# VH-VL binders against q96cp6r367to538, part 17

Target 1, 172 residues: q96cp6r367to538
Amino acid sequence: SGRLLINSVFHVGAERLQQMLFSDSPFLQGFLQQCKFTDVTLSPWSGDSKCHQRRVLTYTIPISNPLGPKSASVVETQTLFRRGPQAGGCVVDSEVLTQGIPYQDYFYTAHRYCILGLARNKARLRVSSEIRYRKQPWSLVKSLIEKNSWSGIEDYFHHLERELAKAEKLSL
Key: E = the ipSAE of ESMFold2; O = the ipSAE of OpenDDE; V2 = 0.75 times the mean of E and O plus 0.25 times the DockQ between their complexes.

## First folded at step 8 (VH-VL)

Design p6 (framework fv_livmoniplimab; at its last look DockQ between E and O 0.10; V2 from the best seeds 0.00; counts 0 for: pae E 14.0 > 2, placed apart)
Fold by OpenDDE, look of step 10:
Structure p6 (fold): chain C 172 residues (1-172), chain A 123 residues (1-123), chain B 107 residues (1-107)
Amino acid sequence: as target 1 above (172 residues)
Amino acid sequence: QVQLVQPGAEVRKPGASVKVSCKASGYTFTSYYIDWVRQAPGQGLEWMGRINPSGGSTKYAQKFQGRVTMTADTSTSTVYVELSSLRSEDTAVYYCARGEYEYLWGSYTFDYWGQGTLVTVSS
Amino acid sequence: DIQMTQSPSSLSASVGDRVTITCQASQSISSYLAWYQQKPGQAPKILIYAASSLQSGVPSRFSGSGSGTSFTLTISSLEPEDAATYYCQQSYSYPYTFGQGTKVEIK
């Protein structure tokens, strides 16, 4: 089951918000740096249409678990669904595969970003996340996966929301 | 209105260093990258690198790595490029430009430019 | 590095003529291509972004087309003020690179 992690209105236009989050923007770069992500690579958006695009992110994340590796490699695939050039807003689906962590073969995380334009300089951002299982783990393993994953996911998006709020203030 | 203001010209001897300033105004300074592009006399445009004024992170063209340093001063909304170990081939007009990602594809373009600074390297 | 090759290097045309400039990338750059106009003693000015999108304030006589490795800038009806050097620029990968330029002169 999924969780709604962000549901906020920002005084930033939908397209600008999209640019901040889903381009190689100063905001995104700064944010990822704050998260201590390293070796970040962004592929260009590509696709057969203007309304449906895909890109791949690769990066290394720090692992806080004292046992095991201190970092993990991540491959994130993002799919962009645009509403139209004049409609504003978009949906981005993200699938995050983490390697080098316990039980990595059991699960991956998925996120949906929804940007809705409310006015020229106003947009709503909704982010929901879920843990998807490739196979059913034992109950104890599942509990461990859930605990560790949600902790990281929630921290990430709470931080994102805070940084967006800061950026919003600077743009006013 | 968006403006990028540069000094007119600099003269240096070979082996010296030059630091060119780019003062930005008319927009949120920390929200956009600043790139440096140079143009030798009668030649084309050459991308040198870019800086994120927010945090100061930089990306340099490999050709200039080790000789180029870009910095940003948020208090004055000014970006600097310093090029060391100057050679005659470094004689060029150096432009600062504001980088912008377009909303559809995320392509990176330069929508505003400084006037350029002529840097002459001569003995 | 991605090499951008423009053709022709220079051309001369009359007012009212249709002018076409091409830009060839050494590898596919999708639509990550911009066109700039530069007049003597001035900084470049953006005309087209994302291969075919017209920058705000640019006359409609300018248009861009293409994707992948081949791109075209077209001036449908050349005006005297269009005398300039034009550059294509890829933003697909670092380092960003420009074409060598095409000088357009008015007869």
Scores: ipSAE 0.023, ipTM 0.687, lowest interface PAE 3.8, mean pLDDT 91
Fold by ESMFold2-Fast, scan of step 8:
Structure p6 (fold): chain C 172 residues (1-172), chain A 123 residues (1-123), chain B 107 residues (1-107)
Amino acid sequence: as target 1 above (172 residues)
Amino acid sequence: QVQLVQPGAEVRKPGASVKVSCKASGYTFTSYYIDWVRQAPGQGLEWMGRINPSGGSTKYAQKFQGRVTMTADTSTSTVYVELSSLRSEDTAVYYCARGEYEYLWGSYTFDYWGQGTLVTVSS
Amino acid sequence: DIQMTQSPSSLSASVGDRVTITCQASQSISSYLAWYQQKPGQAPKILIYAASSLQSGVPSRFSGSGSGTSFTLTISSLEPEDAATYYCQQSYSYPYTFGQGTKVEIK
């Protein structure tokens, strides 16, 4: 069961939007800092084709947990696809594995980013997410996982959409 | 019209500190990194580190860790590099440069440079 | 740290000559390589990014090639204004490192 988190047009070209979101850009680093992510490491993109690239991100996220750890470690693997080397957009699949949270062995989260160029300085960003289960939890545990995971995912992408809108404003 | 403006020259004695400024104009200051690259007389280029003016996060080359500090003032669009415990080997032209990723899997490049500040360390 | 080694350290050539400068990385850097030109008393100027992409405003006589550990910068027909020191730079891994430079002089 996935959810659509972002489906918006920005007055930023597809190539620039791609750089902002998927390189070690000032935008991305500033955004992650606002989210209070620490120990951020981004590997370079690698692959035998400019149409199929992979990278790994590692970082520490804060968690609001009264009786548990205050932070968790994340390993995020991103795979980038595009139709051709000069395509005006891309698809990025992200798999997010979090360690140091309850029921971590049961699930991970996945995101799909789709960037479509509409004009020289205009692109659409669509982001959808889903929770994927490695072990089937019983209903109460599943409800807990989904409540907490969707809260975090929705906050993250709403924050991202707001920051992209601010960056758009500065380029108009 | 992108410009990075640095002052002329600075002279310091060994053991002192120097703080070099770089004033940016002609673009959105918080949308690009500023990197510092130095060059000793007659020698090659050496990357010192970078700062993100959006939030002030920094990355320093290990060689300078513990004696370099980079800061940014968004109200004046100015970046600073401060180098402490100066040695004669720190005599160099210090350049600020605007950093960007030209490609996701390509390279991080310096598309605009300041004219450099000559820092001389002598007794 | 990734070491960047340029060859030759210096060369002298005539106007109209084809000039090739090489750059070797101590480990694979994919295409995370840029080339810069520096004239005496001036800051460096970017020529090539992503190993082979020409920077806007740079004359088409400049070209770059290579991937992994071996890279070349070529000037197809040397002009008098091309007398300068040329540097390669990797951005694959921190710290970013430059080659030692290749000085190009006109005969």
Scores: ipSAE 0.422, ipTM 0.808, lowest interface PAE 3.8, mean pLDDT 90
Fold by ESMFold2, look of step 10:
Structure p6 (fold): chain C 172 residues (1-172), chain A 123 residues (1-123), chain B 107 residues (1-107)
Amino acid sequence: as target 1 above (172 residues)
Amino acid sequence: QVQLVQPGAEVRKPGASVKVSCKASGYTFTSYYIDWVRQAPGQGLEWMGRINPSGGSTKYAQKFQGRVTMTADTSTSTVYVELSSLRSEDTAVYYCARGEYEYLWGSYTFDYWGQGTLVTVSS
Amino acid sequence: DIQMTQSPSSLSASVGDRVTITCQASQSISSYLAWYQQKPGQAPKILIYAASSLQSGVPSRFSGSGSGTSFTLTISSLEPEDAATYYCQQSYSYPYTFGQGTKVEIK
């Protein structure tokens, strides 16, 4: 049901990696700019439990549409979970809803980020993604949804992995 | 560079209200809470509450509930605290502070502070 | 409300001395504790978050330890610039509360 897009160790600690990905950091800002995302807003993290927090991102992404709109609007809801207050790492589940694309009412994408602290300055990041269907599409429509969605998801996360590796090298 | 700019001083009589501004710059305004913390002369720090500038939701310390109102204006990147029915014990320096609520850091902390506004309540 | 009690309320020490300040919570706050430094006429400055994590840009002579109800801020070798009042703060539950402060003076 899902694909593993990142499974890599970085020589940055789990806390720093979490800050880079899940706060309004210079790394995140620069990465989203490189992806040509615009109109980016991030809400603060909030929630009733210190082990369970939520935030919302909104942004505009470029899309390939030869004869129509060249961009789409995105709402991304991220939910952060830790097993306990002192757990070394976290899980962030992301649900991405995109408007301005074909068959937008049929599906959304979901992404799971797993950060595991390995040492004071060393952590593993795993990212997996899946396409979740709200309606069952005909086979041709499903093939189209899968093709376009996985192309975008793979490009995004492989780019993210490269930029994390680049940032790690500059710190060394 | 992150900055929180407040007016220097305000003077009021008992029973009046005061509204103190805090203008934020150097970061994405809607991505961080702003908290208000006050300090009476020669005393320690007292948390009053917080506001989420995205949508304007608030949480107030119970002792201020009913007398305090916090608002945010995203067009000017400014938050306000208003305290009504002022009493002499409300004389204090009122700080705005940027709060970081990233659960992974283990504590909700105030990483940048305004210079404070001295509110004096005297007859 | 969670009460935070610091000790001592004040101290005087020489440059180079090891200084220890304690903070006691009225109930367990796990590791949700921060330490702040405040110099006269200035706003507080964060030193330590999550009980033991050093804030970026803070000298390594500062350290924090503890969990549950008992916490310690240590200055391993006091410098003249460390003369200030120090506050602990819990973020375990609302309302967030501060200790009463510990004033550190240089002899």
Scores: ipSAE 0.000, ipTM 0.508, lowest interface PAE 14.0, mean pLDDT 86
ESMFold2 (binder alone), look of step 10: mean pLDDT 93; pTM 0.945

Design p7 (framework fv_livmoniplimab)
Fold by ESMFold2-Fast, scan of step 8:
Structure p7 (fold): chain C 172 residues (1-172), chain A 123 residues (1-123), chain B 107 residues (1-107)
Amino acid sequence: as target 1 above (172 residues)
Amino acid sequence: QVQLVQPGAEVRKPGASVKVSCKASGYTFTSYYIDWVRQAPGQGLEWMGRINPSGGSTKYAQKFQGRVTMTADTSTSTVYVELSSLRSEDTAVYYCARGEYEYLWGSYTFDYWGQGTLVTVSS
Amino acid sequence: DIQMTQSPSSLSASVGDRVTITCQASQSISSYLAWYQQKPGQAPKILIYAASSLQSGVPSRFSGSGSGTSFTLTISSLEPEDAATYYCQQSYSWPYTFGQGTKVEIK
């Protein structure tokens, strides 16, 4: 079901790491551009408290499908949880719904980001992902969904981890 | 220590284009947006758009779409705004400002500003 | 576009006075509001971010409050150097917009 994709310590404080990943930051916009995501729209965070916030991202992703469309549209809903307003870390749950791909009605992907502050300029980022099924596919269809989805997820988070490591070195 | 340096003035005729520079120093250039904000004489502040020096992506106010272009040169830590088809009402001080979110859900703010470039459009 | 309306457009006050400037958004912007000070011939300077957070290096006599559509900047005890035009700015929605400004003069 689920896989651990990132479990790394960065020499960046928890608050700055949160800002980089979950605001409309230069880091996030640059990263999405590197991924060749287009039509990117990020809603502001909203909610009843600073400890429980939601936002919606929409964007277009390139698809490497020889027999299908060249792009697909995505709606990603993020929910952020904190222990308190001044807490040094957070948990963000993302649900990623993709339209324009085969078997889109069967599944979506989910990611959990955990940021834990370790010191003033040091935080751990843990990211785990899973494929969630809205209806059960045939085993052949399930194998195709899983192969293609995990390939994309692993590439995305490997790229993210690499870019975070580069940004870490620039922060000094 | 953080500085944004702009030229003092530019003069152009109506219908021409102007390109204003903003040279950044004292911080990691690719870690912050640069936004352009203009102010006509005796008037308030008007946001024109922003550029991400990391990758060069831009976001412009609709009023300026088609007339404005923002670019960044990471090798010189310099951002440019170019405004074409100049009119007399484009006479203003043009500020570059360093932008980012101070807080995850706080607000997007401009913590350092250039001195401003007075662009005068006259015949 | 979100319209930001400030009141008053100008005021005159004496050193030591408590000064209040109001900013109204045409729709809810949560806490996505900043306040700036601009002195004649100078670029703006940030005072407050996230509606109520004091920018580092800004005197404690400045404070901000409010959320949603109504926001206030307060100068608890006016100093001569506070003569300036003050602007609110929303960053909830693109395009980012500023209020029309409030000119504070010392009498």
Scores: ipSAE 0.402, ipTM 0.798, lowest interface PAE 3.9, mean pLDDT 89

Design p8 (framework fv_livmoniplimab)
Fold by ESMFold2-Fast, scan of step 8:
Structure p8 (fold): chain C 172 residues (1-172), chain A 123 residues (1-123), chain B 107 residues (1-107)
Amino acid sequence: as target 1 above (172 residues)
Amino acid sequence: QVQLVQPGAEVRKPGASVKVSCKASGYTFTSYYIDWVRQAPGQGLEWMGRINPSGGSTKYAQKFQGRVTMTADTSTSTVYVELSSLRSEDTAVYYCARGEYEYLWGSYTFDYWGQGTLVTVSS
Amino acid sequence: DIQMTQSPSSLSASVGDRVTITCQASQSISSYLAWYQQKPGQAPKILIYAASSLQSGVPSRFSGSGSGTSFTLTISSLEPEDAATYYCQQSYSRPYTFGQGTKVEIK
């Protein structure tokens, strides 16, 4: 569902790739710093089983807006589902709620990360995103929401893909 | 063959500052945190803080906030801890350790340690 | 800060004995607990992570258990090389904190 943003193979094992993206890793912290995210907090993972874990991230993002605030606050909830041990990998669902932007009560964004182990030091990362509406906007408002949201989402994941490729290169 | 190499000893007078080095080799320097843990003679272990060599961001224990500074030099794969306004109770072995998440939803652990630098603060 | 309290502070046991060391957290830390071994004049060495997972290369006589606020490290059959001080460490929140240590001596 939504748009496919990353669908790439990296020469990094599935377990290491999971650690880089979904722990409080040096990679993740460095990446968020490059994005100029501030006030970053990551809760510990918790849940009823090790196959179904949840965590909350909070952070402040910069926004490009000629009129209005230059930053917004974000609450991101991630739910992790472990796949079987044969293939390795996981699925992470992310829901991103942003406050301090126009029409914030109308929508939120969702991302699905799929990691599939291909070999000991090789994994595929697939990321798809969608905009979810709490209230149905009329066409002009919807067009504005979608233009700005997709621009931000695409920039974020293209930057992430580039940084993962750089990290992969250093590991070889 | 991961190694973290520290000097053996440093001696300072009360009120001075000390800067301890930790040179890393055998792994990708920017892929792991380096944490500093100290141990006073005959006492237990005390976490001081950590640095991300990728970008230089730091997290310090509140007890040391304001008199500790951690820095990293990626060109030499070396991390430093500097402690100012030294007191006699700062006499301790200062360890650098590589920080690693051994388990995604579990422990942050120290898998490799330097041999420690004995910092003695005396008049 | 989360306080970690170990018991006993020291013990003396014979080779072949079963040794148990306990660690209590001042609040729930789930399974965010590691155990370390430190011999005199040396840096600590990790034994157990995530409360119960054995670190690669560590002898199987070492095991960990517990969750929440109460944790144990067990040495099923004490060997002479196990004479050391053992520390628990929580990584649930910063600052990361260690127990005061349990000194294990061989009779």
Scores: ipSAE 0.340, ipTM 0.779, lowest interface PAE 4.5, mean pLDDT 89

Design p9 (framework fv_livmoniplimab; at its last look DockQ between E and O 0.69; V2 from the best seeds 0.00; counts 0 for: pae E 5.9 > 2)
Fold by ESMFold2, look of step 10:
Structure p9 (fold): chain C 172 residues (1-172), chain A 123 residues (1-123), chain B 107 residues (1-107)
Amino acid sequence: as target 1 above (172 residues)
Amino acid sequence: QVQLVQPGAEVRKPGASVKVSCKASGYTFTSYYIDWVRQAPGQGLEWMGRINPSGGSTKYAQKFQGRVTMTADTSTSTVYVELSSLRSEDTAVYYCARGEYEYLWGSYTFDYWGQGTLVTVSS
Amino acid sequence: DIQMTQSPSSLSASVGDRVTITCQASQSISSWLAWYQQKPGQAPKILIYAASSLQSGVPSRFSGSGSGTSFTLTISSLEPEDAATYYCQQSYSTPYTFGQGTKVEIK
């Protein structure tokens, strides 16, 4: 749903790709550091079923605002769903709340990661994103929210795709 | 065949420092954390911290903060732990271990261990 | 810090016996629990991860169960090679902590 940011096949098995993206892995920590995220904390995954789990990430992101705060606090809640009993892959839904930005009470962003195993060493990653509104802004404010949010979302996921491509090449 | 190789023993006086190596082989070195766990004679296991060999970031148990330094050399696939201001209580076997996340289960465990380095601190 | 308490501290059992070791956490750790075996003069060896999942290459006579605060390691039929000290370990939060160990001897 929303806008599709990644739809790529990697020469990495679905279980390894899931571990890279959704554990506190060396890959994830390195990626977040490259994005200059600070104060990163990750809760353990928790839930009543191995097919349905949740975790919370908190971190501080840089923002480009020459006349205001230079950073913003983020709470990201991720919910993991397994794609059936024997399927190689998962779906992770992420909701991202950013504090310390204009109109923060009006919206949050949501992202869906879909991993589908294609072979033992091959998987597809799809990531789509949307902006969800809690309060309706007038049209000029909505345009600003959308432009800035999509710019950040696209930069983040295009960077992630490039880093995944690098990591798969190094492992071959 | 994953392997972590450590030196056998070191002897130090109180107040000195020790640096213990751990050479990894049989896997992609930068894809896994390396953790250090120590065991005093006749006692249990104590986690000291970990290092991400990709980029060198570390996390230390608060008890050791200020005395411990972990480094990695990707060109030799080797991790080091250095413990300063040694006390007799630091006498222990120091293990390096490879940390593995099992995202499906939400756990972090040590699937391969070095054979340990006995560090003896005595007057 | 999360404290891990094992029971019993030691036991002696015959070949073929069922052996049960328990581990209690001072707070819920969900399933972030592992079991290790350590023989004298050797490094620990992982047996069970995620509370109940058997590590590759570990004999099926070993099993783990539990969640939250209470966990159990079971050896269904004790073999002479199982004489060792067994440790539980939580990885729910840092510092990661181990139980004090349970020494298993063959009588």
Scores: ipSAE 0.123, ipTM 0.693, lowest interface PAE 5.9, mean pLDDT 88
Fold by OpenDDE, look of step 10:
Structure p9 (fold): chain C 172 residues (1-172), chain A 123 residues (1-123), chain B 107 residues (1-107)
Amino acid sequence: as target 1 above (172 residues)
Amino acid sequence: QVQLVQPGAEVRKPGASVKVSCKASGYTFTSYYIDWVRQAPGQGLEWMGRINPSGGSTKYAQKFQGRVTMTADTSTSTVYVELSSLRSEDTAVYYCARGEYEYLWGSYTFDYWGQGTLVTVSS
Amino acid sequence: DIQMTQSPSSLSASVGDRVTITCQASQSISSWLAWYQQKPGQAPKILIYAASSLQSGVPSRFSGSGSGTSFTLTISSLEPEDAATYYCQQSYSTPYTFGQGTKVEIK
């Protein structure tokens, strides 16, 4: 039941693209700021090997729903799977837990980033997302979760794609 | 080629302020952090903070909070550090450096440096 | 803040000697450690990043090792031009901090 949200080729090398998205890069910081995320914290990447790393992000997101809280706390756990030191490409799995929203205990969102190097200055980014349920909600609640979650997810990644495209032009 | 160019020297009295410039060239200015590191005479290196030229967001070492201000001018590809309420112990060579993540997951290092600006604080 | 402690503070060695400099972190920094070389009147120059990765253009006689809290910079065969002060720097978290430096002199 996942959705493919980004499937684009950028004229940016795989390594550079990875740095932009998954380091504490100016690009990422700027992007999160544009999203109006606040109180952003990034833990250092850690792991037993260079090919398998994990980090935790915490941030506050604005909630546009007139009913309920105006913001929510988010804990995002990212796991990086690197193909090799210079092989180009990686996979990052992200699990996003949002607190302070209705039915928060029912679900979380998961995202998979796939970066594939195509050439020295060319890489493909694929991003897929899904809503994962910890317990089965009744139909009406599920519909509400799906509607609200996908709206936010799609907006986020569409914005990301646009910003990457802008950055791509600047790097040329 | 990447270059960071700084002025040679500045002299100030205690209590005054100093503003040091760092002109960057040879790369996309807004794609990299600029950090400031100072070195007192005969001493080690001390990180002061960094600035994101894209948007101007900054992160300062706590030691300098309230006295340091970093700014960026994208039109001239120049970063500035201003230190106020100068003290004799602020006498040092001030370096700007480009921050680079060598790997996607970390290793923030300084791959290019300015030649440094000697700031002397004396009465 | 993470404190970085280098050892020794200074050393003197002959050309061709193997030189070892150590850096100790007050807490684990994984492999996020860089080594810099600084000659008098010059800005620091990066030698090693991520504990063991050699910066492009740096002679192969330089190598880095270690993880966690203990790190080592090794010069396999000291050259006259290697006379300098060397600094370790943790890149694990802000504020980024440096060791106090190790001055290497040639006998």
Scores: ipSAE 0.074, ipTM 0.718, lowest interface PAE 2.8, mean pLDDT 91
Fold by ESMFold2-Fast, scan of step 8:
Parts: sequence; structure tokens; C-alpha cells
Structure p9 (fold): chain C 172 residues (1-172), chain A 123 residues (1-123), chain B 107 residues (1-107)
Amino acid sequence: as target 1 above (172 residues)
Amino acid sequence: QVQLVQPGAEVRKPGASVKVSCKASGYTFTSYYIDWVRQAPGQGLEWMGRINPSGGSTKYAQKFQGRVTMTADTSTSTVYVELSSLRSEDTAVYYCARGEYEYLWGSYTFDYWGQGTLVTVSS
Amino acid sequence: DIQMTQSPSSLSASVGDRVTITCQASQSISSWLAWYQQKPGQAPKILIYAASSLQSGVPSRFSGSGSGTSFTLTISSLEPEDAATYYCQQSYSTPYTFGQGTKVEIK
């Protein structure tokens, strides 16, 4: 029930790509700065198994609303699954809860990242997203939620794909 | 080959500031953090903070907040740490180290170290 | 801040001996602990990451174990070149913190 936002091959190994996206890497910090996210905190990855880990991110995002708040607070929970300690890939599920926007109690967004190793220095990244409803909005409210949410989600992942393409050129 | 090159020694009076350099070579400078770790004579290791050479974002240990500034010059692949309002307790060897994530997302370690700069604060 | 406590503070052992050093964290740090070796006048050198993973190029006589709050570094058969101070380091959260060090001397 979601949309596919990224489905691309990068000339970066699966383990390096995982580190770039899911550690507190120079790449991730630079990307979040370009998105103008502020007050960023990343909890450590924690779990009973190195193949099943969880962390929480908190940050402030800018919003384009001249007659209302210009920022909103986000809590993002990420759960990482890996087939084994030496597996060349992972799946990360992300749930994003935003406070300070209209109809915030009605919905949240979810993303699934899938990294698959293809060769020593080559991996595929697939990202899909969906809007999940806690309360069923009536049609006009739902249309507004979906218009604004998909616009933000698509911009974020298009920007991410562009930055990953730039980073792979530095490693080649 | 990865190398981090630091000057050997610096001497300052109490109340002065010192700026220590660390020149990186042998890898893509903007792809790794540089962390600063100091060690007082006969004592253990103390993490001071880190800098992302891509964009210049920093994270400092609270103990040094307000006295420490880290900067990076991408044109020369050089990172600096500047410590102000020096006290005799700041006498230490100051190491730069390259931060690396090992075991994917969770293990942050220092895989390459400079040889250290001995900063002596005395009058 | 997470406090790291090592024991013993120092030890003396003979070549061929099995040596163990322990490290305690003031809170759970999962498996996010590294071990470093430092010889006099030199920078530290990484030995173990993620509590139990041997760094490339490090002799197999070094091993690490533990999770949560209790960790151990083992040298299975001590060599003369192993005389050094050993430090544990948590990478679970900033500020990153080190144990106070364990000095290993050879008899």
C-alpha cells in the first residue's frame, strides 16, 4: 500500500551504504543539514542481537507556513533487520511522528529501506513509504494530508538519492 | 596509505590559547570524522569532541564546551582544535584520530591516530 | 556520562601466561565497546571492536567478550611485545569514554 521512492543501484558496497545511512555518519549529518533539520539527536542502536536493532531519532523540520508555525518536531523510530552478521544487506523500518502540523493526531508516515549487496562495491537501495492513519479523516482532510505528506516525502527521498549519487562519485 | 600528521610540541602561558593542526592524507577527507582525544602525563585517555569535515558540524564533550573550537579546511585536508583559557591542567598530548564505523551502524572506533602534539602550559 | 571502570589497574605476568582484563560500564552499552593497546610514547592502537570482533592485522591471541555492562579482554598466551597499557572505550553514546587503563608488565 505504499509508493516506491528509490529503487537504484549505487557503486558503493552494501556495508558502506548501510553505514552512510544508518550510523551517525558524515554523510547522514551533512544530508540532514542540507534538509535544514535542527536539534538532531540520534539514540544508539540497541537490541538483544546485532541482527535486530532499534533506535530513536528526534529532530526539528522546517515547514512552509507563513501564517502558522515555521517548524515541527519529529520523533522517528527505526528498527533494523539483518539476515545474519555477515549478510550483505539489511531492512530498516522507520515510523515518523510529527508534532506541530495540522491533523497531526490522524496520521504518521512509515518508510522501509532495503539494501541488497550485488558485488563488493555495488548495492541496490529500495525505499518505499506509506501514510498510516490512526483516525480516519473525512475526504477533504484526507486529501490535504496526502497532498502535503507525499510532497514532503518525495522531496526528501529525491534529495537523498541525489546526494548518494554524488557520494558514490567520490568513492569511484 | 592513511596518515594523520601533527606538530610535535607547543608551549603556552596560562590564559593563552593553542591551536593544534592535523593534516590528513591517503583517503577521502570528507568521508570520515576526525576526533580529538587528549592524555595528560601519566593519565588515561579523554575524548574532547569530533568534527565532520563535510559541512563543519561539531560535537564537543560538555567539559570543554565554551573553551574548545574545532574547524576543518577541505582545501588542505587539515583539521584544527583550538583550546582557550589554558590552565596547567590542560598540559597533555593531544591526538587527532579518524573515526570509523565498524560492524555497520553501532561500533565507532578510532582506526588511525596522529602521533600526538605535546601541549605544555607553564609560566 | 557513561563511566568505564577497568580491573586490575596493573598486573605482572610471564611470557606464555593467559591474561584477562575486565571492564565495567555504569549502564548497558549493548555490544558497543572497543579495546585499545598503548605502548609508551606511542598513540593507541585499536585491537577489538563491537566487544568481540578482532581488528584486521591484530594477532589471534587477543580476544574480547561480553555485552551489556561487563566485558573482558583476553590475551591467550602473553608475548614480550604485549607489555603496554590497555584501554576499553564505549561507543554507545557521546561523550565517548575510556576506562582508566590496565598496565600489563612482563616478569
Scores: ipSAE 0.427, ipTM 0.812, lowest interface PAE 3.9, mean pLDDT 90
ESMFold2 (binder alone), look of step 10: mean pLDDT 93; pTM 0.948

